# Ledger of designs, part 25: VHH binders against F-box protein At1g48060

Target 1, 365 residues: F-box protein At1g48060, of Arabidopsis thaliana (Mouse-ear cress) (q9lnf6)
Amino acid sequence: MKPQEEEEKNENMARKRSKSSSSLSIPLDIATDIFLRLPAKSVVRFSCVAKHWSSITTAPYFTNSFETRPNLLFFFKEADRFFVVTVPKPNRRPNESVSHTSSQILDSYQTPYPKHSCFTIKTESVHGLICFQRGTKPIVWNPTMRKFKPLRKPDKSWESLTVFLGYDPLERTHKVVAMPCDKASDECRILTLGSADQESWRTVKTNYKHHPSRGNRKNNYGPCRCINGVLYYLAEIDRHRLIGKFAFLGHSNVKNSLPMWVLEGEKKGEWSTYNFLPLSHYDRRLEFHFKLIGITNDGELIYVPNTVFKTFEVIYIDPIRKTFSLVKYEGVADKGFRQRNGLGEDKPLRGIQYSPNHVETLLSL
Below, E stands for the ipSAE of ESMFold2; O stands for the ipSAE of OpenDDE; V2 stands for 0.75 times the mean of E and O plus 0.25 times the DockQ between their complexes.

## First folded at step 12 (VHH; framework vhh_6qgx_2)

Design N6 (from M3 with S30D S53E Y57R; at its last look DockQ between E and O 0.11; V2 from the best seeds 0.00; counts 0 for: pae E 13.5 > 2, placed apart)
Fold by OpenDDE, look of step 12:
Order: sequence, then C-alpha cells, then structure tokens
Structure N6 (fold): chain B 365 residues (1-365), chain A 122 residues (1-122)
Amino acid sequence: as target 1 above (365 residues)
Amino acid sequence: QVQLVESGGGLVQAGGSLRLSCAASGFTFDDYAMAWFRRAPGKEREFVAAISESGSRTFYTDSVKGRFTISRDHAKNTVSLQMNSLRPEDTAVYYCAADEWGEYDSSYYDYWGQGTRVTVSA
C-alpha cells in the first residue's frame, strides 16, 4: 500500500473528524426553547448526552422557566420498593354534567425504598418538591429527578415537630418551615433549599405560642398549603383552632413574626360550608369507596378509592359547575402493571399516598 | 433486616391479665410509632393500640380503653401491651406493627410481626 494512500486516508479521517465536529451548535436560545417544550424525562436524558446541553438544563434560568401541567402523583411502598405513578388530570368537559372517561398514565417508576426514610406525605407538592418527615427529620423529595434529600434536625431539643414546604416566589427558592408540635411554641426554624453551602436553619418567632397540627397519612398534606408564597397551616391555641400564616417575602423583608389568624367560634367558619355536593348526590355507594384528598388548581375536588385492587379510578367534582367526572386510569393496578412491577395479583395496593397538582421540576437537590 | 417479634401470648381466664411484648430490630425504632393489632377468628384485623415515636401519645380502640396500656422502651427497642380485665372477645392473634405516624388503618403500617396468640377462656 503506497505511502500516499495512507496520507489520504489520514487526511480523510482528519477531514471526517473535522466535519463531524461541525457540531451544529444550536444557538442557546433555540436549544433552550426546544428543551422547555420537552418532557422532563426527555430533558434529563438529553442532559446526559452532551455537556453543553447539561449546562443549559442545569442552569437556574432554565430550571426556573421549566413548567409542566399539574398532574396527580401517587406513590406507595411494597416490600422494599417504592412505586411512583403520575397520571394526568383530564381536561374539563364543560358540556357534560356527568362523564366517564379513560386515560393513560404519564409516567411510572420504582426505586428501592430508601433506608431510614419516611414516606408519609407531609406537604403538598410545592413547585415539584414534596416534603416528608421521619421522626424529627425532614426529607425533601424530587419525584422528577428521583432524588431524596434528608435534612438535619431543626433543633436538637425538639422532641416532636411538624414540617411545611413553601416556595418563595421572589427569591425563587423552596423553604422548609419546622415547628414544635408537642408543646405550644412561638419558635420556628426555616431552611432555604439551595446550594449545599447555603442551607441553614434560621430562627423565626411567631406572634403567639401555638400548636401546629402534625397531620396524618389519611389527610395527606391537609394541615398545610402554600399559596402564592404564603404558608397556611392548621394550629391550636388553648384548644381553639386557628390558621397560621407565614409569608415568604424574601430575605430582606421576612419580618421575624408569623401572623396567626384565630378562628373564633365552634362553628366551622366559612371554610367548612363549602356545600360540596356529596358523592352521594351522584351515587350513594361512592361515599363508601372513595375519599376526598384535595382540590385541583382549577377548583375540582379529587376523590380517590379507599382500596385499589384491579382498577384505579379517580373522581373529579366541580362544586360550582356541579360536574362529575370519573376517570379510569389504564395501566394502573391492572394485571399488566402488577406483572411489570413484580407485584402480587391477589392483593390490593395499600398505603397509597397522593399528591395533587404535582408539577415536574429539574431542580437538583 | 427488619424484625418484629411478639411474645407473651397464651391462655388466660376471663378477668385475667397478660403482658405482650414486641422486640424491634433492623430499623430506627425511635422514628416510628408502634402499634398492636389483633385478628380474631373469622374477623378482619383490627386496631388495638398505638404509641407515638416519643411515647408521649397513645391511642386505643374503644373496646380496650381503660383495660389495655401500650408502652415502649427506647433503650430496649420494645413495645408492650399490658392487657387487664381480659374478656373472651379479646381472644385473637395479636400483631405488633411499626408505622411512621401511628395510624388506625393497618394498610399504612410498614412492618409487621408474626403475631402471638391470646386466648381468653370464659
């Protein structure tokens, strides 16, 4: 083989290497726009393909701009596995008072049950994150990234505490609020989620000594809501129920005081009188089989089954429009689902926890 | 490996007393509420008693209130059920369980023992 042919081959290989480096450098703006339109799962996959893409998808401007439709997330433990399922909320059908529809799941996965983790839902999904509590330690979970972050105990002296998860829209940061719940206290601890180096518990005092509600698994995140950067939580003072209020106004404006609203009177204030058309209005049998878990962002009540065996159905009721929607989600709890996930066929799924209005976030914990 | 091992069951006459014990291992005991459930012949498993993680709170089913006392020992990782004034209707297999919250619903409990049989004769 003549030396000239080796040089041409080397030049052609060099030219092919140089032509292959025509990395069609998609402009940053175009790339960003494309990724913002992709499912979170796809974005994560792409981020693994190229460093340049990873730099885009991990940048704060991107993560803060990444928005998804609110969906219903639910999860449960079976043996040593943690199962996570995302199902879509169907669109409203304004012209139908009663509807029965079928839908497919959006995503599902399983992971080993983390050791030393408590997976009792403590907070609603707040901008894509969920907070759990094990004993006196909070755990923050990103379902999209499939990551758990255990937090330090807020105060060494606290024997019993409750935790809340909020979002500061000004700082665009998640904040965990912890309060003792075994005794009346005016002390709170706040931890801002972010870079590992900046996470610390700060002390904030409330206006009154109070007992925040811990909640339970049955009520999911019932004790707390984050609305537009304000935490609302159930508490008690001298056996009187009240709603605590904590506003995230940025670091500079966080007044060291949490305003509390005392609900005066035994009578369930205006909040209890939502004459929700009881499930019994539609079918008396439904009340025995379904439970209320929350409300969608668009104002529909969400009812889920008490027991899940072969099918998974969710009821959405609009109390204003008086609409009823039963949605059967295919691929959940059925034979195929069970087989794919190594679940038994003859046992109901137990301990299912629900997170309505869940959005995906690419935030790294 | 997580283990809950019950002991203390047996035959007792009506009006008698028993003390059940459950030894826990393989998990952080102090982070979990502990509970006792029972299953009578031909009946479903039912909640009996629970104790919070710290031991500061206790819960009982109505039928055992005033007769049964749940307690825990953090140093020994044990939970106990003192059963006094036993009745024939208390006859069941008693199960120890661990949960993060101490729920009434057995479906939320993560860990279960094998159970210990309690028989109360008339």
Scores: ipSAE 0.024, ipTM 0.364, lowest interface PAE 5.6, mean pLDDT 81
Fold by ESMFold2, look of step 12:
Structure N6 (fold): chain B 365 residues (1-365), chain A 122 residues (1-122)
Amino acid sequence: as target 1 above (365 residues)
Amino acid sequence: QVQLVESGGGLVQAGGSLRLSCAASGFTFDDYAMAWFRRAPGKEREFVAAISESGSRTFYTDSVKGRFTISRDHAKNTVSLQMNSLRPEDTAVYYCAADEWGEYDSSYYDYWGQGTRVTVSA
């Protein structure tokens, strides 16, 4: 069922209920199932205009069950405004090795952004949330609900740290992890979001003293990725580079320690290498104008333009099937978008950050 | 303190060439993207060219592609702009700029030089 048909079906049901509410009502299970199939924008819209539907769309079971719709999110700051754009990824077609297509953006919005504030380091999008860091203060962002939640500092004595975001699919909770990054340590702090009785950092010991790579603004993902309840991050022990690993699965009963697995180090020989064709193999001209920013959940490499001026094109490469897809997204960076948003027409968009695999979530922060 | 010092500006006839240099100090040069911007009389500052922190990626505004070349020298902490086939429209004050994220327009660069004047006579 197409999203527009699902929205029209729900609109028709809303009109039906409005016209005949004196004698009939829709069972909550049926209404819930209908809402779970709608785009987040439609769910938010309906919850704003109908109190009964708001009760459904804010319930924990609904927000935890909301259908995953992985998209590419990009965002940037201009003056005191924070601009957010969501674009769909192309459908993968097994028999199409090269494609050039056009697509519309799914959504865009702007929200106030305090002057002289800068969200400098961010995590990847993890089950619909992104974490920024301002100094040693983490800030959690739900782009779908357009809300920010500042967290307490993990430790008043730490002058430098890196923050990571993870998700435990068994507990269905987000975890924020903070590690000192100016010195090796075997301690980290973990905070579970959404716990009614718990909004405090707990101390957890690791197997080794180490420190993670410090994130910076040019790295859209920061130095980590969370996959199926496991946080992977770049770190260093005793001058050897390694990938640190933390598993969140069911660790709510952890006795103040987490095992750390070293996946790559000088004394490890358990790695295999995978050779991917470079972007220049598909089109030599594009190598100088695009950069790799990440990988979709389906395993596609994502290249974005180095400069976004009048057009916005994204390249998706499946390195296993060796397919190439270039998508031109309409409704962003062009004259109409700039006019609607009060942006200059003759300069590139600045400070663009990207979050692939962004799913929409209705979680209240 | 961060310091960017441009040099190499001057008067040149149309069709001529000029090389601008920018000496950088007060920060870890290898960690910053470098850019050149220009401001013509009565106009806003506009992007000209940028080079990534490693030097592996370069970016140019359309009007200078094929004529200007940006490069960086990590040993000397300098960024250069080789300007060939100059036109009267290239007349401007050229500014060196640095930023950790630095392939973007002028509104987001934090560090700027004082500028060097380039005048291209018809």
Scores: ipSAE 0.000, ipTM 0.137, lowest interface PAE 13.5, mean pLDDT 71
ESMFold2 (binder alone), look of step 12: mean pLDDT 85; pTM 0.864

## First folded at step 14 (VHH; framework vhh_6qgx_2)

Design S1 (from N3 with E103L; at its last look DockQ between E and O 0.04; V2 from the best seeds 0.00; counts 0 for: pae O 11.9 > 2, grease 24.3 > 24.2, placed apart)
Fold by ESMFold2, look of step 14:
Structure S1 (fold): chain B 365 residues (1-365), chain A 122 residues (1-122)
Amino acid sequence: as target 1 above (365 residues)
Amino acid sequence: QVQLVESGGGLVQAGGSLRLSCAASGFTFSDYAMAWFRRAPGKEREFVAAISWSGSYTFYTDSVKGRFTISRDHAKNTVSLQMNSLRPEDTAVYYCAADEWGLSDSSYYDYWGQGTRVTVSA
């Protein structure tokens, strides 16, 4: 009797509360589940039109739970405008070693940018964020939320630096790491994004004086990866290059294969070399029209066209499973896209930058 | 020393027009995007309009689209806001601001003017 009465009273009280706000109130569990299934741009739109939905979509439990499959982000500048396009990674059929498919883009937009920004000096996309540099001033970008956050200079006396972006999976926070790049140093600066104390740089000493090593191109400080809270990057100590090696490209003279260094298991930290087939193995014509720009978290090589004119095609190669996928993306580079965005119809898109492994994040900068 | 000085505010009847001007000095004007923000009595400051550093990209808050036009003059280092078809809800203090990005979030703007008052009577 008594136990049933107490449960009935509690249920009646809960119903009375929910009835008083029922027409605009969806149960929190249902609303959260609905929003987690929507594209990020839809979630952002709903959060802009109602304070209740904004409370759900900005809460830590929602932003930590909102995960999308990694995508390819590409962006370019034309005149005063910065264009951003997100394309999905293809779904592969288990039985096909070669596929040709079509897909739609996930999102595109344009935004203004500072006159003297250099968007070719950037980090990879790390848990949905990218960091640029304007001189020695880092700028964090959330492409999903379409927001930029300029950071204080790591040090007013540094005239050049390299910025890395990492993610601490235990704290669930991003770390921005700055190192001098024109002289060996045993100091670096680290900033934790999202701190409530007006984010500040702290000094960290390293065991050895070093500096980040430049890659094959001017203003390219080599590939880097953040794996389980550990940042791996190319460096130099006293004129000797050191590699924290990732599964990507090595400088090799093997013509019929490209070496790839793969981290074998987190716990061991061992490195292995795998040879993978060049693009010419799959089609000789493609090797002159496509270039390698990166690798997905799943280990797929990503090739993009040298010229993006009327079509946009991307090649994904899994070098371990020996699979090849060519995807034609609709809704970009074509006449409709160019008309909607005020772009010329008679010339290629130029200066395109790519960021593989972009996940959508609702993190507020 | 950076200075942004607004002018052109005043009292106007609904449906009327007003042109605000902002004179900029102390920085390289052509490197900066310019924006107008406004603060109505009892409300927080809100974005009105922005124009890119070259002047070829503009954007506006929805409530003013089609009625307000932002422009800039690099020879005079000024940014202007032509306000047409004014409504009582446009009553506010209007602030000129400068930033390299030209985004709608006021926290991005390093430089601000003192503001000019616009009153729109029914």
Scores: ipSAE 0.024, ipTM 0.501, lowest interface PAE 6.5, mean pLDDT 72
Fold by OpenDDE, look of step 14:
Structure S1 (fold): chain B 365 residues (1-365), chain A 122 residues (1-122)
Amino acid sequence: as target 1 above (365 residues)
Amino acid sequence: QVQLVESGGGLVQAGGSLRLSCAASGFTFSDYAMAWFRRAPGKEREFVAAISWSGSYTFYTDSVKGRFTISRDHAKNTVSLQMNSLRPEDTAVYYCAADEWGLSDSSYYDYWGQGTRVTVSA
């Protein structure tokens, strides 16, 4: 057998051996579609299994396309542990004025508590991210990815600041906005997240010197709202409270009313004020046990318990439709939850913080 | 009125032990995490230890791990810091503090004691 025939046979055998590892590589498009339909938790897990999957799930086209339903996120701290729970927002029942439903938790986990962090000062959840503060330094948190990113101090001279979190829908980027709180200022600092370049604070001037409100720790609704890339926040100009237009204000000088500001349309400056009935209107017993934490994207007021013992119940009220929904979330704060999480004691959970309208993002910080 | 009153400070030799106590009043003790901070001469106040509201979890600064133990008594509304193997660098005024979250950042604590002085001699 001539040496050439052996080489051809060896090449053909090598070609046949290379064809047999038909590793059924799922086409990229199909893989992408599959991942987009999976829970975020699953996607994250897959990304850890193979580099190929990671390349897909970390790609901007994927992360930008990944969308989840708005849910209720809540979290609390026990010393060095940070507990995070996601529960689903119930679907509206248009035909029922009063409803009682039960739901399961979507996800729960615990992580080490970041050192020197303050989770009582926080932004709303904005496209899946939440911003905290460590003193005068912001910390960006991705609950889905379970990652924290500390940021540099916006300005060395600032002693007190407030942090807002926005999302630019055009650039598809998150922006952290910082303003001083101790003095009236027309300066803000803006940091764009995810920029390949060293994230730096950009200075932007406002039209007026003002004091942004930091909000009340007791109020779980953030001091600002990002709507279509615009930050609305409460601020004081001189002695007059200039309402950077919030979606709702919980305090009225009018007894037994809940004032709410609603942005009418996409045009800047079109706000309507509505006065709604307080929770006590529906049940007087609830007034002392529940607190307002915000409004869902579909217009329901969210009331959560002041103290959580063995059950976790949330009230959703549509003030326009005058519907009342009580949702019991199973597996939260019960004996099983406590045992699984090493809390062990039949005592109320304390210091629970809430983030309504939370969506999951796979954005790498 | 909210009060946090520290006690147990004093002079001790290196390698010795002290037990600090803080008596809390004027607030719902069981709703708050309790912590100890310290301020050494010429230094800023620093976090030492914290205990959760239930007492189930504790957290320590690295320099005191294995030497200090924080505990609380709900019946007495007290928090304690057992300090063993004391070092000269532990010399400071120790402050009791209360916070709903038990943060390591002193700037966010709601209530503070007046402090008790601990001096560790070489």
Scores: ipSAE 0.000, ipTM 0.281, lowest interface PAE 11.9, mean pLDDT 81
ESMFold2 (binder alone), look of step 14: mean pLDDT 85; pTM 0.870

Design S2 (from N3 with Y32H E103Q; at its last look DockQ between E and O 0.70; V2 from the best seeds 0.00; counts 0 for: pae E 6.1 > 2)
Fold by OpenDDE, look of step 14:
Structure S2 (fold): chain B 365 residues (1-365), chain A 122 residues (1-122)
Amino acid sequence: as target 1 above (365 residues)
Amino acid sequence: QVQLVESGGGLVQAGGSLRLSCAASGFTFSDHAMAWFRRAPGKEREFVAAISWSGSYTFYTDSVKGRFTISRDHAKNTVSLQMNSLRPEDTAVYYCAADEWGQSDSSYYDYWGQGTRVTVSA
């Protein structure tokens, strides 16, 4: 057999071997579709496995398309650890006036946090991001990505400020808004997240001097809500409380009622007020053990325990449908949870903060 | 001026041990998480270990779990990395870093040392 035939055979075998590594390159569109259907945690994991997957999952088209169901996020600090737990909102049971259900947690992790971080002052979850304040410095947090981005002080002269988090649906960008809260001012600072340019605070003037309310620390619902790109917040103007905009205001002049403000329609600024019965109307025993933290997107009031020992239960009340749902979340605060997280068995979990209607985002901070 | 100065690097045989140390100055040590990163030849910088500001919380990259231990001394403003059962793949320049947060993403760390070289010979 002539040496030329062996070379051709070797080249053909080499060509056949090179063709067989057809790394089934999943077309980009198919890969994208697959990833969009995966849990965020899985997507993040896959992004760590291969650069080409990372390129997909970090692309703006993907991050903008990635949507998850609203869940309940809660977090707390223990010593120098920050614990984060995500639990699912239960499905509505329209045919049951009273229901008891059990659910598993979706995700749980812990991470270190800065020594002087204040977790009591936070924004609502806005398109998957939450903003904290450490003194006069905002911190943006992506719970899904487990990343924190400290921001610069909005104004060097400000001694006290409040931070709001908004989302512009047109630009598809998060905006951090800062205002002084110790004095009435017509100035705010806005920082747009994810801008290629050095994130800088832009000054915007308002038409009137006001000071935003920080809200009551006891109330776990933030002093601001972002609806369709508009920030609604409580502010004081000339001693008059301008109630801008909470889907849920806990203070009613009516004894034993819970007032709720609802933005009606697509028209900005049309609000309706509804009065609902307090939790005590459903069960007097629960009033002392549960606190209202907010309302779900579908109109259910969310009550969470004041103190968590061995079980974590959440009450969902639809005041319109007059339905009551008690949901026990397994794997939270139980022996297993405590052991896994190095928490003591005999101590209640305290200082739990809640973010209702939390969606996951893969946005890189 | 903020300074992080690494020491303790060197040549070690596979299976051996090294203790890296980082001396911190120019910032409030007790307010910062400390971390170790490493960069192997031809590779990107990767997270190795971090310790919280109080020292109560530590976490490691998977490849070093059970072999490496990060610790800190508040009195001396130092962070240490005890490296046991060293492998050739641990060969890298090791960097000390400081941040308010003890996270694995290097992009969030404000302060960096110059690095100390660790070579593990087969």
Scores: ipSAE 0.019, ipTM 0.397, lowest interface PAE 5.9, mean pLDDT 82
Fold by ESMFold2, look of step 14:
Parts: C-alpha cells; structure tokens; sequence
Structure S2 (fold): chain B 365 residues (1-365), chain A 122 residues (1-122)
C-alpha cells in the first residue's frame, strides 16, 4: 500500500456522509471546526487536494473565524529570494519580572523576490495583510497564503505616492488608501479589497490639503497604524507635523470626502515626553546591541538585535508591569537554517524587516 | 512588443526525454522570473516549474520534481525545460510565461507564449 493510496482513502471516507448504521462521515460543521484548529499551512495543504475542503476553507464564515494569536513576522531578502519567518510572542504578563527563555519559530518559507522591489516602504500588518509599493504601483501581500497581488496604479499622473492599509471591522474588508506625497493634496484614492469583479480606485477628498509622510528604512516601520477602523498616519500641513486619521464606516463606500481630524499638538516635543523607561534601565549593556522596532497590541515594547548573525534574540518589555523578557528563537539564523536555505554562514542576515502584531489570514488575494 | 516563443515539443515514447526552449524578446529578460505551465486535454492550465530572475532559485510542482529541470541562459535570453522520464500524463501543451514575481498562480503572469505540444506515447 502506497502513502498516496492511504491518504486518498482517508479523504474519501471524510468526504462521504452516510445516515446508514454501516458507515459514518464527517458533517460539514464538524469538518469546519477541525479545520479552524489546524495551522494555516495544513489548511492550505488540505484545500489543495480536495475541492470539498477548499469550499469550506474559502467560505467567508471560515476565513472570518480563522483565528490566530498575534505573532512577530520578520522577513529579509537574499539575492533573488525572499525569506519569511514567523515567531511566537511570549505569554503576556509572566509570573517572572525578568525571564530568559528559548522558543521555536512557528514557520518559515522562501518565495521569489522581484529584482526591483523594495519591502522597506510598506504598511504595518493589518488583519494579516501588508501593503507595499513598487514605484507608484501598490502591492498587497498575504504572508500566510504566500501570495502577492499587484494593484493597478491609483492615478497614472502621480509621480509619487504613499500607500496606507486599513481594515473596516463593520464591513470586514481591507481598504487600500493612496495619497500623493510630492505635493500637498486633499485628494486620495481608496480601493476595497475583495469587492466585486472589478477592484477599482475611488476618488475621495480629505478635509485638508496635506503632505503625508512616507515610511523609511531607518525606522523599520510602516507609515501608518489602523486601529478599530481608523487609520492614523504622520503628515505635514504648512511645516507642522501632525497625526492624520481616517474613519471608515461599515458597508459604505466613501463618496466625495473622507473626514480627517488633526490632533492638536501645540508642538512636536509633546510626543517626545512619554515616560517609557529606556532599555538601559533594564540592562545597560543591551542598549548597544538592540533597537526598538515597535509595540505589541498588548502594550509591550519590542527590541530586536542590531545584527542577526548566528542567533536571534528578541526582548519584550511591559513598561506598565515593569517586566523584561528575552527570548532566544531556535530554528533561524543558526547553522541548520543557513544550510537548509543555501545561506552563507560567515555574515549577518541583511535587510531584516519586522512586522509585529501579525495574525494569520486565509483571505484569498 | 513582448514575445515568448516556445520550441522543442513533439512526440516521444514514455521514458524518453524532451528539451523545451523559450526565446524571450521585447522586455528586460534579466528582470523577470520565467515559468512553464501546461494544459492537458480537457483540463485546466497547471503550474510546472519556475526560475527566479537570477537563476538561483527554482521550484517545481510535485509531479515533475526530480524529472524536470528548468534553466535559463542570460546571454541568449532563453529559458529551457529539460523533461526526463516522461510519462503519458505529461502530455499537454506547454506554455512559457514571464512575470517579475515568479509565482505559481497563473493569474499573476502578464506575458505568455503560444505553447508547444508535447505528446508522450504509452
């Protein structure tokens, strides 16, 4: 008996439903529950071998119900390959105020990497998707499904733009927002992902002409955050830095304008006076080897090493509860990982990007 | 004008070999990943193999792994598919495709050849 025959027989038994006392099959509701508990890569694999299971895993109920805890996603380019690694964050609020632990990575893979693409100008992860751009062409990435979807240009006449990604929790859709960034403008384009047969850009006006800030490699973060249907992003009006925001309403396309509110900061310094303790407070020696890259949804500060050579360690700090956690992640950067992936052993991994708060999604692009 | 021209198809007995070639013009070959897809009679087009723009990364569908080898020649702007140990189920029209990303989903490819027939006799 070959493995393929055993697998096929098991799948045949799972597909067949019988009310007879001589046989049983798995009802659709029970199969759905089983699939919701599996890792995403297992769900994808089963979907590829059986159309019946694919109909379960692609249904809106399933994709909306497929839950994972937020993780840290990191990715980097080596030559013409793009490496993606997912690591689990530690349990929030451990009993120990200071801990050092080891953990395994959750997943890693390689995918082709286009010659001229740059992932350092990108959004944060928003409900499992990340958007970046190549020139003025936005590209949506689903790291879970390992797919990239290039979108048509928002406007052929724009020579530069900034792209934002948001999620409307009432409509349960992602929205891609594009704004010109070489000149102050009150006009933007919005595209709803997963809409009807033709995804198209809609023109909307903002309350102000403004100059949105693009992301940059130095800060290793996206240009915006989406929180409960509101996009927050850095912008400039008449040399003032501000936080712009958009609010989405469920099941409505924006018509002619999208309201924008500006936080009334008297001065930029107001944002710099927050009371985070620096890394040196916890261990002076670490401040020269680690950098802050973001904050978890639970309010934990995330520090990553400046250089990832043979080991990968991440520091999580809860500034409210005053806890410090250092996690060494196994299965990445080490000799085994480098050999399996054809990577050199004598140099650091380069160009690493991080995306905290990443959840897995089975949304088909 | 982008052109992808496949050649090397034909009739071959099971267990035999064929080498397909695809000549590319009208775009910067070195910026693109190249792929082969196939369509058997009465079936949908399926992914066969892809090679990255640099040639350093190749990947294959499971049914051809170990039997087919994709390669590219930057001097001639060609991509090739060496098909060994051919089986009757490999009978299909084989298409060359180009895309900057090199993904296995055919919907992402903008440039396609006209195809070359491969028939494998039992």
Amino acid sequence: as target 1 above (365 residues)
Amino acid sequence: QVQLVESGGGLVQAGGSLRLSCAASGFTFSDHAMAWFRRAPGKEREFVAAISWSGSYTFYTDSVKGRFTISRDHAKNTVSLQMNSLRPEDTAVYYCAADEWGQSDSSYYDYWGQGTRVTVSA
Scores: ipSAE 0.056, ipTM 0.535, lowest interface PAE 6.1, mean pLDDT 72
ESMFold2 (binder alone), look of step 14: mean pLDDT 83; pTM 0.846

